# Ledger of designs, part 38: VH-VL binders against q9c950r261to396

Target 1, 136 residues: q9c950r261to396
Amino acid sequence: VPTFEDVKEVTIRRSKLAKWLMEPFFEELIVGCFVRVGIGRSKSGPIYRLCWVKNVDATDPDKTYKLENKTTHKYLNVVWGNETSAARWQMAMISDGHPLEEEYRQWIREVERTNGRMPTKQDISEKKEAIQRTNS
Below, E stands for the ipSAE of ESMFold2; O stands for the ipSAE of OpenDDE; V2 stands for 0.75 times the mean of E and O plus 0.25 times the DockQ between their complexes.

## First folded at step 21 (VH-VL; framework fv_ixekizumab)

Design ee4 (at its last fold request DockQ between E and O 0.91; V2 from the best seeds 0.88)
Fold by ESMFold2, fold request of step 22:
Structure ee4 (fold): chain C 136 residues (1-136), chain A 122 residues (1-122), chain B 112 residues (1-112)
Amino acid sequence: as target 1 above (136 residues)
Amino acid sequence: QVQLVQSGAEVKKPGSSVKVSCKASGGTFSNYAIHWVRQAPGQGLEWMGIIIPYFDTAYYNQRFKGRVTITADESTSTAYMELSSLRSEDTAVYYCARGGEWLDNYYYMDVWGQGTLVTVSS
Amino acid sequence: DIVMTQTPLSLSVTPGQPASISCRSSQSLLFEWGKTYLHWYLQKPGQSPQLLIYEVSNRASGVPDRFSGSGSGTDFTLKISRVEAEDVGVYYCMQSIDYPYTFGQGTKLEIK
């Protein structure tokens, strides 16, 4: 079972998604990473859920939006609990901050509730190394 | 295409509760965020809350002081709003509404139910 | 809670003439990632509300081109270039930057 620190190290921020958006390796790099999906804002600030990236959806070139100073039609298919049920999300609505331990615990509980799949510690270690190699 | 069909009108006594249903047909219910909005006779619109079933998450307008509960049942594609401790000023038409077709557009309401009149009288 | 203020609260318009409705929010509706969370709804007599404009200026499906939205920050405008009889009803602006979502008071549009 991956720890909070394991997941934190492979959680991708919005600014990194924007930085890597145009790279040919983009989808291969971010699939299997985590993102914090924004689901609203309360008086205490933005509300996020920690999700796993299943794949990139670019099938509708007319569905464009701004991500920082770029225009894209790429979306993330993310998983909150069970991989059989994914949600499509625009990258503009991904947090640029780091995950909270409470968000990690919510994710663990949801995976358990739905009998979902978790990445192994080895999967995360390999993804961490790939991110470090790419960082420039 | 997508339709929201609400339960029928209700007459309630003060102090009781009401539970209004909102059944979605068409599309994939797990991709929806469902809002509840009410409108007292001759008045404007008042947002009551939202449920996002995919994330098992609901948020409520604090104006109702914990009297509102919003739930969803994916197996029947139905959302529910329960309002407790009813008062005469809760007499209104209650609407459910879906956010955008995709869940990342949860924050506006593009499909509305027909409304359910709830009358609170002694 | 964010207060939404509409002006005017009522207008009477001769068919074919333009109409303009203002909506002001008590704080900016521009979120950190560049979206502005301001939407317009129309409630025709005896009907449920319907989405007219989302995110300031995007027309919902089936909404005629004579409807347009504009604005930024705290000040927004809905314009109807040529009012038709079917446009009668109450227009509401709504913010969705913060929970709870809030509507303006409504602007009743009548013919004549």
Scores: ipSAE 0.796, ipTM 0.919, lowest interface PAE 0.9, mean pLDDT 92
Fold by OpenDDE, fold request of step 22:
Structure ee4 (fold): chain C 136 residues (1-136), chain A 122 residues (1-122), chain B 112 residues (1-112)
Amino acid sequence: as target 1 above (136 residues)
Amino acid sequence: QVQLVQSGAEVKKPGSSVKVSCKASGGTFSNYAIHWVRQAPGQGLEWMGIIIPYFDTAYYNQRFKGRVTITADESTSTAYMELSSLRSEDTAVYYCARGGEWLDNYYYMDVWGQGTLVTVSS
Amino acid sequence: DIVMTQTPLSLSVTPGQPASISCRSSQSLLFEWGKTYLHWYLQKPGQSPQLLIYEVSNRASGVPDRFSGSGSGTDFTLKISRVEAEDVGVYYCMQSIDYPYTFGQGTKLEIK
């Protein structure tokens, strides 16, 4: 099971998504990363779910939205539990903050409950390296 | 394409409970949220709560002070709204509504059920 | 809770004439990522509500272009360029930036 620190390092925030959006490596790099999807706001503040990114969905060019002043039709197919059931999510509603440990624990529980795919240490390591390459 | 079909009208006594069902067809149930909204006779719309089955969570209007319970059965693509400790002022048409075409559009209601009249009277 | 205030509460319009409904929120409906959570619904007589406009200015599927939404922050407007008989009903604005979602009082549109 990947640690919270591992997951935090491969969690991509909204501003980074906006930066990478049009890069040729984006759609490949984002697979296997994590994002915090917004699901509302209560009196205690914004509510997020930490999700694993299955792939980029750009199959609907007629459905556009604004991401940091950029118009895009690219969505993320995100997975909370089992990748057999993914949800489409506009990147504009991704958190620009770091994940919370509680969100990590929720994700772990859901993956286990649904017998979902748990990223391996190797998966996380490779993703970390890939992300680092983009910073160089 | 997606339709929401609600259970039939109910007549209840004060203090009892009612459970209204909302069956979705024509889409992937787990990929959208279900809202519950009610409308008292001659009155406006009142949001009761939302369930987001994909994320196994629900949020409620605290004005109901815990009397509302929203559940979902993915195997039957059916959402439920149970209102307990019924009062005469709970007499209303209760609507379920889909939260957006996709789950990320959970925050607006684009498909509505036909409504379920719940009458609370002694 | 966020209070939504509509004006007017009722209006009678001659067919072919324009109509305008205002909606004011007690606090800004603009979220940090630039999305404004204001939507409009129409409930025709004897029917369930139906979505007209989402996120201030986007027409829902099947909604004629004579309907338009505008506004920002706390002040929003729904306009009908040429009112038709089928536009009769009660219009509601709704905020969804915070739980609980809240509706305006509704604006009843009738034909003269």
Scores: ipSAE 0.941, ipTM 0.966, lowest interface PAE 0.5, mean pLDDT 96
ESMFold2, look of step 21: ipSAE 0.722; ipTM 0.911
ESMFold2 (binder alone), look of step 21: mean pLDDT 91; pTM 0.945
OpenDDE, look of step 21: ipSAE 0.903; ipTM 0.956
ESMFold2, fold request of step 22: ipSAE 0.787, 0.787; ipTM 0.918, 0.917
ESMFold2 (binder alone), fold request of step 22: mean pLDDT 91, 91, 91; pTM 0.944, 0.945, 0.944
OpenDDE, fold request of step 22: ipSAE 0.940, 0.941; ipTM 0.966, 0.966

Design ee5 (at its last look DockQ between E and O 0.86; V2 from the best seeds 0.84)
Fold by ESMFold2, look of step 21:
Structure ee5 (fold): chain C 136 residues (1-136), chain A 122 residues (1-122), chain B 112 residues (1-112)
Amino acid sequence: as target 1 above (136 residues)
Amino acid sequence: QVQLVQSGAEVKKPGSSVKVSCKASGGTFSNYAIHWVRQAPGQGLEWMGIIIPYFDTAYYNQRFKGRVTITADESTSTAYMELSSLRSEDTAVYYCARGGEWLDSYYYMDVWGQGTLVTVSS
Amino acid sequence: DIVMTQTPLSLSVTPGQPASISCRSSQSLLYEWGKTYLHWYLQKPGQSPQLLIYEVSNRASGVPDRFSGSGSGTDFTLKISRVEAEDVGVYYCMQSIDYPYTFGQGTKLEIK
């Protein structure tokens, strides 16, 4: 079971998604990482769910949106809980902040409740190394 | 294309509750956000809340002070809004509305139900 | 709560002439480096509201190109280049940057 710190190290922020968006390695790098998807803003601040990235969807070139100073038609298919069901998400709706421990605990509970899959610690380690290589 | 069909008009006494249903057809229900909006006679639109079934979460307009409950039943593709402790000022048409075609567009209302008139009369 | 203020509240237009509706928000509707959460709806007489414009300027499916939206920050405008009889109804702006979502008070469009 990966720890909160394990997951935090492979959680990708919006600014990094925008930075890497056009790189040929983008899809291979981001699949298997985590992102915080925004599901609204309350008076106490933005509300996020910590999701696992299943794949990148770029199949509809007419569905464009602004991400930072760029225009893209790339979306993330993300998983909350059971891996058999994914939600398509535009990257402009991804947090630029770090995950909270409560968001991690929510993710764990949802995976268990739905009999979903988790990455192994080895999966996380490989993603950490891939991220480190691209930051050079 | 997606359609939302709401339950029929209701006449209620003050102090009771009402539960309006909103059945979705077409598309994948778990990838929808469902909003509830009401309109008192001759007045504008008032947002009541949202449910996002994929994330098992709902948010309410605090002006209703805990009187609103929004739920969803994925097996029947139906959302519900229950308003309790009814008062005469709750007389309105109640609409359900789906967010955009995909869940990441939850924040605007694309497809609207036909509306349900709820009349609160003593 | 974010207050949305529309002007005018009522508008009479000769068919074929342009119309313009203003919407101001009490706070910026721009979310960081990205989206602006302003939308326009039309409620035709006896009907449910329908989406016209989302995210300031994007036309919803089936909306004619005579409808256009513009603006930024706190000031927004809906324009109809040539008003037609089917455009009669009440127009609402809405913000969705923060819960609770809020609508403007509405602008009734009539044909002269």
Scores: ipSAE 0.735, ipTM 0.910, lowest interface PAE 1.2, mean pLDDT 91
Fold by OpenDDE, look of step 21:
Structure ee5 (fold): chain C 136 residues (1-136), chain A 122 residues (1-122), chain B 112 residues (1-112)
Amino acid sequence: as target 1 above (136 residues)
Amino acid sequence: QVQLVQSGAEVKKPGSSVKVSCKASGGTFSNYAIHWVRQAPGQGLEWMGIIIPYFDTAYYNQRFKGRVTITADESTSTAYMELSSLRSEDTAVYYCARGGEWLDSYYYMDVWGQGTLVTVSS
Amino acid sequence: DIVMTQTPLSLSVTPGQPASISCRSSQSLLYEWGKTYLHWYLQKPGQSPQLLIYEVSNRASGVPDRFSGSGSGTDFTLKISRVEAEDVGVYYCMQSIDYPYTFGQGTKLEIK
């Protein structure tokens, strides 16, 4: 099981997504990373779920949205639990903050509950190295 | 095309509970959220809560003071809204509605059920 | 809770004439990532509400282009360029930036 620290290091925030959006390495690099998807806002503040990124979905060029100051039709297919059930998500609704340990715990529980794929230490290590190679 | 079909009208006594169902068809249930909204006779719309089955979570309008419970059964693509400790002022048409075509559009309701009249009277 | 205030609460319009409904929120509906969580619904007589506009200005599927939404921050407007008989009903604005979502009082549109 990847540690919280491991997951934090491969969690990509919104501003980084916006920065990488048009880079040739983006669609490959983002796979296996984590993102915090926004699912509402209450009196306690913004609510996020920490999700694993399955792939970039750019199959509908007619459905665009704003990510920061950029227009895009690229979405993320994210996974909370089992990758057989992925959800499409606008990158604009990804947190620009760091993941919380509770969010990590929630994700772990869901992966276990649904017999989902748990990233290996090797997976995390490779992703960390790949991110570092971008130097951005 | 997604369609939401709700259970039939209910007549309840004060203090009892009612559970309304909302069955979704024509789409992937886990790809959207379900909202519950009610409308008292001659009144406006009141948001009751939302369930996001994909994330196994629900959020409620605290004005109901914990009387509302929203659940979902993915195996049957059915959402439920239970309202307890019913009062006469709970008499209303209760609507379920889909929160957007995709989960990232959970925040607006693009498909509505036909509504379920719940009458609370002694 | 965010308070949504619509004006007017009722209007009678001659077919073919334009209509305008205002919606004001007690706080900004613009979120940090640039999305504005203001939507419009129409409830025709005896029917369930239906989505008209989402995120201020986007027409829902099947909504004719004579409907348009505009605004920013706390002030929003729904416009109908040429009112038709089928447009009769109650219009609601709704905010969804915060739980709980809240609706305006509704604006009843009638035909003269």
Scores: ipSAE 0.917, ipTM 0.960, lowest interface PAE 0.5, mean pLDDT 96
ESMFold2 (binder alone), look of step 21: mean pLDDT 91; pTM 0.942

Design ee6 (at its last look DockQ between E and O 0.75; V2 from the best seeds 0.00; counts 0 for: pae E 4.9 > 2)
Fold by ESMFold2, look of step 21:
Structure ee6 (fold): chain C 136 residues (1-136), chain A 122 residues (1-122), chain B 112 residues (1-112)
Amino acid sequence: as target 1 above (136 residues)
Amino acid sequence: QVQLVQSGAEVKKPGSSVKVSCKASGGTFSNYAIHWVRQAPGQGLEWMGIIIPYFGTAYYNQRFKGRVTITADESTSTAYMELSSLRSEDTAVYYCARGGEWLDNYYYMDVWGQGTLVTVSS
Amino acid sequence: DIVMTQTPLSLSVTPGQPASISCRSSQSLLEEWGKTYLHWYLQKPGQSPQLLIYEVSNRFSGVPDRFSGSGSGTDFTLKISRVEAEDVGVYYCMQSIDYPYTFGQGTKLEIK
């Protein structure tokens, strides 16, 4: 199973999403990566979940929003646990921070609880290489 | 498009419990976050809590000291709010409200139910 | 809890005149991504609340152009450029940056 460090290396921050969103490689690159989705807030701060990106949803061109200095109608469909469903999120709701080890443990537990699918270590290695090529 | 239809008015005695239902129609229920808000007669709005069914989690206003339980049933597209140990101060109209068209807008309420009057009196 | 304070609590306006409602929060509503979690609702007489403005300044679908929102940090304003009879009701601001979400006490708008 992939480790926390494996997942951390392929977790994409909001600022990176904003930089890549207009690139021809965006959708191909981001599918299979992870993102931290803000799902609530508490007295101790924001609450996040590590989610696996299933696809990019751009099917509603009128559903626009601002992502940093750009306007887009691209949304991320993500999975937390069970792969048979996805939830759509604005990229503006993705954290610009790094994942926490507890968030990774919660993701692992939810995948196990729901008998969901995980990326393989090879899947993650391929995404890590793709990210590195993009940053060069 | 999306509609939230709540269960009917109830009259309850102090110390009992009430469970209000909120049935969603239109759209995909898994893409809804559902809030509960109440309004005592002649008073303002008070947020009670939220459920995000996709993650299976609910968050509560702690002023209710664990008296509130919010649940959802995906198979019937229905959310529930149960308030226990009722007091006369709990007399209010209880609203459910959807948080945006998709989960990404969970933090504001764009579609509201018609409200359910709960009267607590001896 | 974040306290939301509205002023004035009541407005009586002549039709066609502007109206302005202020909302102040006890803490900043600006989050790390630059989004501000301040929203406005209108409750018309005998109705459920309805969303008017989300995220400070975005009009919800079907809301007339005469409604506008502004502000930042802790200080926010809802303006109605020309009040009409259908605008009668109670206006609430709400923050959603932190649990519990909290509303202002409401501003009742009436036609003179």
Scores: ipSAE 0.163, ipTM 0.737, lowest interface PAE 4.9, mean pLDDT 88
Fold by OpenDDE, look of step 21:
Structure ee6 (fold): chain C 136 residues (1-136), chain A 122 residues (1-122), chain B 112 residues (1-112)
Amino acid sequence: as target 1 above (136 residues)
Amino acid sequence: QVQLVQSGAEVKKPGSSVKVSCKASGGTFSNYAIHWVRQAPGQGLEWMGIIIPYFGTAYYNQRFKGRVTITADESTSTAYMELSSLRSEDTAVYYCARGGEWLDNYYYMDVWGQGTLVTVSS
Amino acid sequence: DIVMTQTPLSLSVTPGQPASISCRSSQSLLEEWGKTYLHWYLQKPGQSPQLLIYEVSNRFSGVPDRFSGSGSGTDFTLKISRVEAEDVGVYYCMQSIDYPYTFGQGTKLEIK
């Protein structure tokens, strides 16, 4: 089971998504990363779910939205529990903050409950390295 | 095309509970949220709550003070709204509505059920 | 809770004439990522509400182009360029930036 620290390091925030959006490496790099998807706001603030990114969905070029100052038709297919059930998500609604430990725990529980795939330590390490190469 | 079909009209006594069902067809149930909205006779719309089956979570209008419970059965593509401790002022048409074509559009209601009249009277 | 205020609450329009409905929110409906969570619904007599406009200005599928939405922040407007008989009903604005979602009081549109 990946640690919270592991997940934090491969969690991509909205501003980074916007930055990488048009880069040739984006669609490959984002796979296996985590994002915090917004699912509403309460009096206590925005509510997010920590999800695993399955792939980029750009199958409908006519459905565009704004991500920061950029227009895009790229969506993320994200997974909360089992990868057999992915949800499409606008990157604009991804948090620009860091994941919370409670969100991580929720994700872990859901993956376990649904017999989902847990990223391996190797998966995380490779993703970390890939991200580092991009940042350099 | 997605359709939402709700259960039939209900007549209830004060203090009792009612559970309205909303069955979705023509789409993937886990790809959207379900909202519940009610409308008292001659009145406007009142949002009751939302369930997001994919994330297994629901959020409620606190004005109902915990009397509302929204659940979903993915196996039957059916959402439920239970309202307890019914009062006469709970007499209304209750609507379920789909929160967008996709989950990321959960925040607006693009498909509505036909409504379920719940009458609370002694 | 965010309060949504519509004006007018009722209007009678001659067919072919334009109509305008205002909706104001007690706080900004603009999210930090640039999306504004203001939507318009129409409830025709004896029917369920139906989506007209989402996110201020986007017409929902099947909605005639004579319907348009505009505005920003806390001030929004729904316009009908040429009112038709089929446009009769109650129009609601709704905010969905915060739980609980809240609707305006509704604006009843009638034909003269």
Scores: ipSAE 0.905, ipTM 0.958, lowest interface PAE 0.6, mean pLDDT 96
ESMFold2 (binder alone), look of step 21: mean pLDDT 91; pTM 0.947

